# VHH binders against Alsin (ALS2), part 1

Scores and structures below are computed, not measured.

Target 1, 196 residues: Alsin (ALS2), of Homo sapiens (Human) (q96q42r690to885)
Amino acid sequence: GYIASLHELATTERRFYSKLSDIKSQILRPLLSLENLGTTTTVQLLQEVASRFSKLCYLIGQHGASLSSFLHGVKEARSLVILKHSSLFLDSYTEYCTSITNFLVMGGFQLLAKPAIDFLNKNQELLQDLSEVNDENTQLMEILNTLFFLPIRRLHNYAKVLLKLATCFEVASPEYQKLQDSSSCYECLALHLGRK
Unless a header shows other numbers, all headers, positions and changes below count from the first letter of the chain; Kabat numbers aren't used for antibody chains.
ipSAE, averaged over its two directions, is called F for ESMFold2-Fast, E for ESMFold2 and O for OpenDDE. V2 adds 0.75 times the mean of E and O to 0.25 times the DockQ between the complexes of E and O.
[cut] marks letters that were taken out.
Atom coordinates printed by the task and the answers are left out, and those that the model quotes come from them; centres of patches stay.

## First folded at step 6 (VHH)

Design m02 (from b3 with E104T; framework vhh_8dlx_2)
Fold by ESMFold2-Fast, scan of step 6:
Structure m02 (fold): chain B 196 residues (1-196), chain A 123 residues (1-123)
Amino acid sequence: as target 1 above (196 residues)
Amino acid sequence: EVQLVESGGGVVQPGRSLRLSCAASGFTFSDYAMHWVRQAPGKGLEWIGNIYFSGSTFYNPSLKSLVTISRDDSTNTLYLQMNSLRAEDTAIYYCARTSYDIFTGWSDAFDIWGKGTLVTVSS
């Protein structure tokens, strides 16, 4: 039923928010606090990544909280931001994915100075856990790529949940059409951003 | 067909307890918040309480010490437990479904009602 699917969305959104919050607090914030991080351009690109990541994290946290409120009857309209304000999520996800892609294309984490590389190596087990990479032989740069492209995987998950929600309604209904459109929108965005 | 069927009413003596049931069919019961409403002879509708999808309950303050609402989503059944029944509890008891729109959320309106079950508190 659709409430079961909304509970799935709420549960996975809360888990995703916790993961992004951990990445922000344990990896990005400490990394950017290091002295002698490297070249000015590389550092500026990483700061842009962190800024867009923080904005996305905030919006995901708000979405998770509002989904929970909706399911408990506390705040009706707010929890449906993914359905009503798809452009807000689309823009925030696009901005973040563009920033990480620009950073990686310009050399990425490899161009950071030794203190930053040392920090990342010291925290490799945490990075591997956060990225959900099961192969312990995976190289640091592959772990980092997996970790910082988790938001693209989440877009795919949104599309899947929205498709499940759509099947709970009559094909001729406005609900079915809107959910199908939203699902397609998130899937197309995920595929577009995944190819960058 | 979307349907709610109340049962468990009848004649009961003052001071006794009674449990009413509401059987839901034709829709995914676990997707909806449910309400109990009653109407005493010659009176208007009186809201008793509701239960959300999560199991959270809210009661009419005048009745909350006397009633308990619960649900069993595995059997698509809503329950109303009434204790210490009084003559003024004589009424037709209805279960009702909260209308719900996935884009706008909760409604304060009911979109489906049962036909009711009569409870008469008398000897």
Scores: ipSAE 0.006, ipTM 0.325, lowest interface PAE 9.8, mean pLDDT 82

Design m20 (from b3 with Y100T E104T; framework vhh_8dlx_2)
Fold by ESMFold2-Fast, scan of step 6:
Structure m20 (fold): chain B 196 residues (1-196), chain A 123 residues (1-123)
Amino acid sequence: as target 1 above (196 residues)
Amino acid sequence: EVQLVESGGGVVQPGRSLRLSCAASGFTFSDYAMHWVRQAPGKGLEWIGNIYFSGSTFYNPSLKSLVTISRDDSTNTLYLQMNSLRAEDTAIYYCARTSTDIFTGWSDAFDIWGKGTLVTVSS
């Protein structure tokens, strides 16, 4: 039912937040701490990626916390921002996807200096675990692409959960229509931003 | 004027049932999810449950077997039915409106509250 679907959304949102936090703390922060990372342009683009990633991570964490509080009956938890085309949330997704795409178009991780490439190779097992890539013969650059496009995969998950939530309401209800519309919106955004 | 007015409180014996009402005015009642919240003497606020536009309800798990929330959109009235009242149910009961509905965005506060109705469960 509806409460079970909300618990699924809350649980998967908290798990996704933990994954993004791990990427930020164990990959992006150490990587950007290296002295010889690459050219000025490459470093600036990667810093922009990290900035947008951090903002998105924060918003996902806040959403997960709000949803969990709502399910535990705390009055301060009000809404599921994701369910009603929140411009701040959607804009943050769009800004992040733009930043990672710009970085990759300009040569991406392959243009990083040797110390950075060495760091990424040293952490390849962690990168595979975080990206959920099961093929151990997958190349580093493919693992990194999968990892940094996880937020787009999460948009598909939002759309799917919203459809499940919609089925808990009468088809003629305003709630049913709102959830269907929101699901369609997240699916369309995912298709627009994702690599096909 | 946007307001919520609770009624139906009073002194009631343990084991009895009581129904509280909340009359809404000054806004389109049918567009909002509504909540019941209570505050026992010397304690913090405790969320009881809510009811959506469609009539779908969600309850604090600790209270689910003891309460029922309903609404009548034709009269702009919210109800809380309480059964098997216990001394620990003694509290001021508030109805409240969300600052945004559940699908429009998050807020860390209710934007409209009634002034509350006191329920005392005693001998």
Scores: ipSAE 0.000, ipTM 0.134, lowest interface PAE 15.2, mean pLDDT 78

Design n01 (from m01 with A33S; framework vhh_8dlx_2)
Fold by ESMFold2-Fast, scan of step 6:
Structure n01 (fold): chain B 196 residues (1-196), chain A 123 residues (1-123)
Amino acid sequence: as target 1 above (196 residues)
Amino acid sequence: EVQLVESGGGVVQPGRSLRLSCAASGFTFSDYSMHWVRQAPGKGLEWIGNIYFSGSTFYNPSLKSLVTISRDDSTNTLYLQMNSLRAEDTAIYYCARDSYDIFTGWSEAFDSWGKGTLVTVSS
């Protein structure tokens, strides 16, 4: 059902927000506070990653709050919760994923200076926990890649939930078309960003 | 066969503008994010920016006010507009196709490159 799907979306969105908040507060903010991170270009690319990550985290938090308000009887959040943020969400996810992709393409975390690498190695256990990587033999760089691409996994989940929500409306309705289009956009974006 | 061919380079006066083109063939251009990268004489590669398949652009912050990347999916062409050219912009400019394996490839992140086009900024 419609309400059950929205409850699932709200619950998973709040959990995802908490994880991104932890990454921001415990990894990105301390990392960027270090005195010597690398070359100017590498530092600027990482700062852009952090900026886009922070914006995405903020929007996810707002979306989670909006869903919770709807589930507590606020009519304004109904049916349009996802669509209220669809273009801003798609742009923010695209901007974030592009920023991390560009950082990684240009050498990524491997190009960071020793103080940054030392910080990341010191926090490897936390990084594994946050990334949901269960193989303890996984190298730091693979853990970091997994961690910073968690938003792509979330895009796939959005697409699935949106498709399920669409089934609650008539095929000819504007609501069905909007939900289907949004689902296709998130699925397309996730597949493009995550495909090999 | 994937092919990327850059053009539009040459000698240009400082302060002038120049537009580079990249003609893509052998793949569905509209499905890929595309990058511009340059290499100045005796230096390493410097990433300029990219344009996502959706048309969204992202730039090296050091160059954001000086460059604009655009694409024409109907002609499979990528563009780099450069304004206020400086002597330090002298470089070979490369068009590159985004890699599908960006999650695991640190040194081979681009899966296809053009041969490059030389831009020389001199008075």
Scores: ipSAE 0.000, ipTM 0.114, lowest interface PAE 17.3, mean pLDDT 78

Design n02 (from m01 with A33Y; framework vhh_8dlx_2)
Fold by ESMFold2-Fast, scan of step 6:
Structure n02 (fold): chain B 196 residues (1-196), chain A 123 residues (1-123)
Amino acid sequence: as target 1 above (196 residues)
Amino acid sequence: EVQLVESGGGVVQPGRSLRLSCAASGFTFSDYYMHWVRQAPGKGLEWIGNIYFSGSTFYNPSLKSLVTISRDDSTNTLYLQMNSLRAEDTAIYYCARDSYDIFTGWSEAFDSWGKGTLVTVSS
């Protein structure tokens, strides 16, 4: 059902927000607070990543709250809360993924100075848990790549939920068409921004 | 065949502005995000910034106040606007296409570059 699928979206959005909040508070903020992180360019690119990540986290939190309010107190509406964020939301995902890709192209985490590398190694177990990497023999750089590209996995999740929502409407309806178009948009964005 | 052709370089006096262009052909320009990179004589490559296919831009923080990147998908052209040019901005300027594998959906590194356009800031 429609309401059940919206509850799924809301629940997974809240969980995703919690995960991004943890990455921000336990990894990015402490990492950027260290002395001697690396070259000026590398540090500034990482600061840009953190800034875009923070913005994305905020918007995901806002979206989760909006969905919860809709489900708990609002009258029936077939207006899709995710669609009202389509341009701002998509741009925030795009901006974040562009920033992390630019950081990685310019050398990424491998070019950070010893204090930063030491910090990441000390927190490898936490990084592995946050990234949902199950193989305990996975290298630090692979864990970091998986972690910082979690938003791509979330875009795939949005596409899947939007398809489930579409099945609640007649195929000839404007609602069905909008949901299909949105699902395709999120999936195409995920494919363009995705990394191994 | 993918081709990127930079233009607009030349000799300019300090403090002036200059706009570089990059004409793209051989691929669907609107499906790729693009980069500007420069190399000063005897120096390594310096990333200037990029533009996503949505138009969103990201800049090297050291250069952000001095440059603007834009694109015109109707003419397959990428632009770099530079203001307040300094002698240290003397470099060969390259436009580059972000790598993209349509079979895997990956974008990893620059896979195509132009030959560059020389900008000399002096006298």
Scores: ipSAE 0.000, ipTM 0.097, lowest interface PAE 20.4, mean pLDDT 79

Design n03 (from m01 with A33W; framework vhh_8dlx_2)
Fold by ESMFold2-Fast, scan of step 6:
Structure n03 (fold): chain B 196 residues (1-196), chain A 123 residues (1-123)
Amino acid sequence: as target 1 above (196 residues)
Amino acid sequence: EVQLVESGGGVVQPGRSLRLSCAASGFTFSDYWMHWVRQAPGKGLEWIGNIYFSGSTFYNPSLKSLVTISRDDSTNTLYLQMNSLRAEDTAIYYCARDSYDIFTGWSEAFDSWGKGTLVTVSS
């Protein structure tokens, strides 16, 4: 039902925030603190990724808190932040995904210097856990791609939860139409951002 | 050290407009949500609104038609535009930086704020 779908959105948003925070604190921050990461261009692109990732993480944290408040007093779907401020979400995800795509197109993690690659290999078990990669034989670069494209997977999750919320309303209702339209927007963005 | 300095307060007649400024230093201003909060004499804190680093704003529904929040990341400055001022808008106005730990909720998610600027609305 409606409340169950809202709890799903809130629970998965908090879990996603926790995961992004761990990636930021345990992988990105230590990685960027190494003395020799690679070429100036590679380092600059990775710093841009980290900046956009941090801003996205911040938004996700804010959204998690807003959902907690919503569950304690507001029941009207149109007041959901993800619907009311959809442009904020679309822009933040687009900015991050553009930065990671630019980094990967220009050679990505494969162009990192040995100290950086050594750091990532040392933390491969943590990277697998964070990316939820089940195959223990998966190569480091594939694990990293999965990890840093988690935000695109979250856009698919938003679309699914919004569609579940829509089914709680009559098909002819304005609420159903708005939730379905928003679901389609997040799904289309996810598909678009997954392409080079 | 994080510093927030509000300015632009003063005595203003009812029905007039006023713009407050908040000068930020000691951190990367463009990376933070910023808030405006006020406290009327003898009352508790009232959240006015906030602004995301992209410029998207969220307002207290009771105040939305009366205020506009904006930011200039090139000058590290936060603004509060107030229109149609009433006597009940008399308060000390604070700007506040949002914390990275926001589990306390939006209106309480502050890790730094300034000393405030007094706005007095009287004829």
Scores: ipSAE 0.000, ipTM 0.139, lowest interface PAE 15.9, mean pLDDT 80

Design n04 (from m01 with S30D A33G; framework vhh_8dlx_2)
Fold by ESMFold2-Fast, scan of step 6:
Structure n04 (fold): chain B 196 residues (1-196), chain A 123 residues (1-123)
Amino acid sequence: as target 1 above (196 residues)
Amino acid sequence: EVQLVESGGGVVQPGRSLRLSCAASGFTFDDYGMHWVRQAPGKGLEWIGNIYFSGSTFYNPSLKSLVTISRDDSTNTLYLQMNSLRAEDTAIYYCARDSYDIFTGWSEAFDSWGKGTLVTVSS
């Protein structure tokens, strides 16, 4: 049902926001506060990652708040931010994933100076918990890759929830078409960004 | 009408893995989130985790490294994969259907439960 689908979207968005907020406050902020992180290029790329990550986190937080208000207010589907501002969502996820990909291609976390590597090793248990990596023998760099590509999994989740929301409307309705089109866009973006 | 039937329990040795199944009937399975809950002898209920109809999962942080929840909507079946079983994992395992309240929209409580399946970890 429609309300159940919105409830899932709202609850999972809130949980995802909390996770991204924890990554920002406990990993990215402290990491960027260290002196001598590496080369100028590496530091600039990491700062770009943090900037795009913060913007994505803000958007997800706003979306979660909007969904909570929407559920309480019993508003119609046309009020859903993810449908009204789909280009903002697609662009924000794309810009973030592009920034992390550029950082990783240029050497990524492995090229950081010793204090940064020491910080990440010290926080490996937290990183593993946040990334949802269950194999405790997983190496630090693999944990970091899993963690910083979590937004791609969220795009797949959006696509599935939007498709389910569409089934609550008549196939000939504008609402059905808009939800199905949006679902396809999120799924296509997720597949594009998920390529190695 | 709603029926949930757990299976796959039994006696298993420590360190082994086990997969539990829950067969659902009497409702549109792919419209509902599902949960796994267990109760060890003499203890209260312990929530293991849930899987939404979208496939997204959320686990009890104490258990997430040891369990995986999945679903097969084509067969109306919910699964719980458990690895590295320990004596403390001895419990009756229940599957439960998520509920939602039209007036609040925030209910994550269970509205239907299975009869449970016993898992005994013994050397």
Scores: ipSAE 0.000, ipTM 0.204, lowest interface PAE 15.0, mean pLDDT 81

Design n06 (from m01 with S30G; framework vhh_8dlx_2)
Fold by ESMFold2-Fast, scan of step 6:
Structure n06 (fold): chain B 196 residues (1-196), chain A 123 residues (1-123)
Amino acid sequence: as target 1 above (196 residues)
Amino acid sequence: EVQLVESGGGVVQPGRSLRLSCAASGFTFGDYAMHWVRQAPGKGLEWIGNIYFSGSTFYNPSLKSLVTISRDDSTNTLYLQMNSLRAEDTAIYYCARDSYDIFTGWSEAFDSWGKGTLVTVSS
């Protein structure tokens, strides 16, 4: 049902927020705190990635908190809006994915200076756990790619949840059409942004 | 000018039923989802439920089976039917017009709010 689908959305959004928060605090923040991280261009591109990542993380956290407050009937419920097509949300995902793609095209993590590469290698087990990569023979660069494209995987998940929510409305209803259209938008965006 | 005016509040005895109304003007009422929200004295806002322009309703699980939301698009009126009223239902009741932006804050998630109508449940 509708409430059960929203509860699932809230639960998975909170889990996703937790994971992005861990990436930000345990990987991005320490990495950017290193001296001699790389060339000025590489550092600027990585800082842009971190900035867009932090913005996206904030928005996901707000969405999860809003859904949780609504579903649990807390006295200070914040937002009652279900996940729909939103230019702000889609633009934030697009901006992040553009920043990571630009960074990777310009050489990405491979161009980082030795202290940064050493940091990433020493944290490879954490990176593997956060990325949910099960093959222990996976190369560091592939693990990093998987990790930093997690938001694209989440876009696919949003599309699926929106389809599930649509089933709570009559096929001929405007609500059903809006949810179907939103699902298609998230799926198309995920496919477009998933290309290198 | 968008206006929402709640009415039907007052003093009611425990166990009784009460129907609140919200008169909407200044916009095409039938194009918007509508919400009911309440605030008990000294407490925060509590969402009651909503009704989409198709007539589909969704309720706060804590209040399910105690309330019914309906609408009459021909008269631009939103209704909240409350049954088996208890002292804890004492609150100011607000109607609000839905917003389409999922990232606006609580007050911005609703484009417009009424001034509210007070319901006091006492002997």
Scores: ipSAE 0.000, ipTM 0.168, lowest interface PAE 15.3, mean pLDDT 78

Design n07 (from m01 with F53Y G55D; framework vhh_8dlx_2)
Fold by ESMFold2-Fast, scan of step 6:
Structure n07 (fold): chain B 196 residues (1-196), chain A 123 residues (1-123)
Amino acid sequence: as target 1 above (196 residues)
Amino acid sequence: EVQLVESGGGVVQPGRSLRLSCAASGFTFSDYAMHWVRQAPGKGLEWIGNIYYSDSTFYNPSLKSLVTISRDDSTNTLYLQMNSLRAEDTAIYYCARDSYDIFTGWSEAFDSWGKGTLVTVSS
């Protein structure tokens, strides 16, 4: 059903928000507070990544809260909450992915100065836990890649949930069309970003 | 054990059509999105398209041949219909199960592949 699919979305969105909040508070903010992160260019690219990441985290948190409120009967949802925020999410995901791709193409975390690399190595166990990488022999840079591409992987989840929600409406309905279009947008973005 | 078996490949003349099948077993087929992927001789893997459990389909926009992906959940079978075949469509065609799991929030592209079926477009 529709409500069951929204519960799945709400549960995974709240879990995802918590994870992004932890990455922001325990990794990105401390990392950017270090003296001598690297070259001016590398630092500026990383600051852009952190800025776009923070914006995306905020929007995910708002979406999760809205879903929880709806499901607990606190607010009446006459419009589909997920569709209301789809344009903002697509733009924020695109901006984030562009920033992380630019950072990684320019050498990424490997080009950071020693204090930054030392910080990341010190927190490798936390990074591994946050990325849910189970292979204990996975290298730091692979863990970081997995971690910072979590938002991109989430796009596939949105596409699938949107398609599941669409099946609750008749094919000729405006609701079906909007959910289908949103799902297509999330999936196309995810596939495009997976090639970068 | 998850098993995917492609069939329907062979030699076909340019301009003709061909339908490939993929028989799935060892999992609840109706719960998974499915993909078609191909590899031309000496080239890398090329994603053709996918079909979700809702029957919604997405295709690689760079493909020039007309393709249609469909599924029959009652027989656990995935299909790829190809029309107006060209010599450049010569490849080994694979079906793959999407690793996407909504309950865990993860997707790994593909977690299971078939052994493939060869399509040769030649007069």
Scores: ipSAE 0.000, ipTM 0.106, lowest interface PAE 16.2, mean pLDDT 78

Design n09 (from m01 with F53L; framework vhh_8dlx_2)
Fold by ESMFold2-Fast, scan of step 6:
Structure n09 (fold): chain B 196 residues (1-196), chain A 123 residues (1-123)
Amino acid sequence: as target 1 above (196 residues)
Amino acid sequence: EVQLVESGGGVVQPGRSLRLSCAASGFTFSDYAMHWVRQAPGKGLEWIGNIYLSGSTFYNPSLKSLVTISRDDSTNTLYLQMNSLRAEDTAIYYCARDSYDIFTGWSEAFDSWGKGTLVTVSS
């Protein structure tokens, strides 16, 4: 039912937030703290990625907290952020995915200076664990690509859970229509971004 | 560009209630968590609480039973309801916009403040 689907959304959102928070604190923050990261252009693109990633992480954290509070009967947390602020969520995901794609197209992580590459190689096992890559022969750059495109996979999960939530309402209801439309938006965005 | 304007302060008697407002302009209000902070005469800043985009609130435990924070995204307004006012609640009250800074932690970084509204609790 509805509450079970919200519990699933809340649990997976908090788990995803923890993963993004770990990437931010253990990979992005230390990486950007290095004195020589590369050329000015490469550094600016990476800083843009980090900024958009941080904003996305913040929104996911807020959504997870709101869902948790709602499930524990906190009346002021009863609105679903993903529905109330769907444009904010969609735009933030799009901005993040655009920033990482631009960074990768312009040379990405491989064009970083030696200290940055050394840092990433030293943390390859952590990167592999965070990206959920099971093939031990996977190259560092492929691991990084998988890790930084995890938000696209989450968009697909949102679409599925929203569709499940919609089935808890009458087909003719405004609630059903809003959940269905929102699900379609997340699915379309995931497909569009996943092909780039 | 970004403006936050607090209002509703004044002189109030102990034990009374007061509601403060903060009018936001120059940014998309519904995109930001908002905070209330106060500063008593000769003291440092004291965090009162915040309200997230979802409407969920988190309060300073020392003030939890005395305050309620709410927001109206349709009018870009943040509110602070205060009950059972005491002399120690005398302070300048500020509303502040939360930031997204990756290195300082979003919940502790304020990137815009109002000029404040003075609340004086006296008989």
Scores: ipSAE 0.000, ipTM 0.169, lowest interface PAE 14.3, mean pLDDT 78

Design n10 (from m01 with Y52W; framework vhh_8dlx_2)
Fold by ESMFold2-Fast, scan of step 6:
Structure n10 (fold): chain B 196 residues (1-196), chain A 123 residues (1-123)
Amino acid sequence: as target 1 above (196 residues)
Amino acid sequence: EVQLVESGGGVVQPGRSLRLSCAASGFTFSDYAMHWVRQAPGKGLEWIGNIWFSGSTFYNPSLKSLVTISRDDSTNTLYLQMNSLRAEDTAIYYCARDSYDIFTGWSEAFDSWGKGTLVTVSS
């Protein structure tokens, strides 16, 4: 039902926040603290990725906290933060995905200097765990690609949960229409940003 | 331009209450968490508490029973209600907009500050 779907949204949002927070604190922050990271252009692109990633992480953390306050009190769809502040969510995901795509098309992680590559290799087991890559023979660059595109998977998950919430309302209701429209919007963004 | 303007400070007697206001402009107020911070004469900054864009509040444990933070998104105004004021509450009170990186560090997490309003608790 509606409450079960809200618990799913809240639980998965908190788990996703924890994962992004770990990536930020254990990978991005230490990586960017290295003295010889690469060329000025590569470093600037990676700093932009880290900035947009931090903004996204912050939003997800706040969203998770807001959902905990709503879990027992609200069946009115318009009160959901992800609907009320949809433009903020869509823009933050778009900004992040654009930054990582720009970094990767300009050469990405493989253009980093030796100290940075050494750091990533030293933390390969952590990167593999965070990316949920089960194949031990997966190369570092593929692990990194999987890890940094996790937010696109989350957009698909939002769309699915919102559609599930919509089914708890009558098809003719304003709530059903708003949830369905929002679901379609997140799914369309995910498909657009997922194009390589 | 992001602008935060605190008001409501002044001289108050011990044991009384006071409500401070912060008027926000130049950004979408309802999209940001907001903080209250104070600085007593000759001391460092002390975080009072914050309010998320959802309305959820979190307080400095040492101050939790003495203060209440609220917001009115229709008027872009942040409030700090203070009760049972003591001489040690004498300070300049600042409102601050939360940065997008709440884990950079407490004092470094704020990307915009007001100029502050002075509260003096004296008999």
Scores: ipSAE 0.006, ipTM 0.268, lowest interface PAE 9.4, mean pLDDT 82

Design n11 (from m01 with Y52F F53Y; framework vhh_8dlx_2)
Fold by ESMFold2-Fast, scan of step 6:
Structure n11 (fold): chain B 196 residues (1-196), chain A 123 residues (1-123)
Amino acid sequence: as target 1 above (196 residues)
Amino acid sequence: EVQLVESGGGVVQPGRSLRLSCAASGFTFSDYAMHWVRQAPGKGLEWIGNIFYSGSTFYNPSLKSLVTISRDDSTNTLYLQMNSLRAEDTAIYYCARDSYDIFTGWSEAFDSWGKGTLVTVSS
C-alpha cells in the first residue's frame, strides 16, 4: 500500500544517508586531511568531488527527515520533495556525478600520491563493506568506482518506489501522473549519468 | 553573495510577543534549511530551532512552547515568532543558513550568518 511504500522510501533513504555520511566522515575527510595528496590539479578535482558529495549527502538527509515528518502527519510540513523532483535535488545529483566523472576521467584515485594510496589500502575492508562489494578479490580501484557511483543506483531505487506509489492511484488521476513523471525523471537521469 | 538580514528587534516589555524576520538573498532560499540562534550579552550561542526546506520544524526543548519558526519561500523570508518574552530572552538574534555538512556539528554546520538583531526585554 501507499503508506508501506512511503515507509520503504523513508527507511532506505535513512540507510543511504547513513552510508554516505560514513563515506564522508571515514574516507573523504581523512583522505583530504593528508599531506601531499598529489598534484594541485588532482587535489582540486578531489576537493570538488568531496564538496558535491557533502551537498548531496545533506540533501538526502533532509529528504529522509521530510519523509519521516510527512509519515507522522506533521501539519506544517510541506509536500514531499521527491514528488516535485526539486531542481536543487536533481542538479545536486548531476553536479556530483559530473565531478566524480571528471575526476575519474583525469586518472582518478590512481593519480593520488603514496600516502593517499596507503590510506585507501589500509581501509580497503571498510571501503569494500561500504561499497557492498562481496568479492574479496576485487581490486581497490573497482571498489572505489562502485562506492562513488552508489548515488546512480539510488536514482534507480527512487524510480522504482515512485512507480509503486503511483499504483495506489487511478491511472487518470493527477497523483498517478505526477508520480509517473517523477519516476521517469529519476530513471532518465540515472541512464544519462550512467553513460561513459 | 549570500546575504542574511535580520530585522524586527528592539525594546519590548515582559510578557509581550515579537516577530523577527530574516531576509535572504544570493541563493535559492527554498532549497536550504534555516536556523535561529541567539546570544545573550557575555554568554555563548544558544540554538533556538530550525526549519527544513520541507517546512518541518525542530526546536530547542527549553524554548519549544515559547517560539514558532516559519518561512515564506515566495519572499525568501524566515520568521521567528516569540511569545511571553522574559528578561532572559534579551539577546542578539541571528539567522543562519545550514551548511553542506550539517553533520559536523551545530556551530560548525552554518556556512552563512546574518549580522544579528538585538532584542531587549525590559520594563
Scores: ipSAE 0.000, ipTM 0.148, lowest interface PAE 14.6, mean pLDDT 79

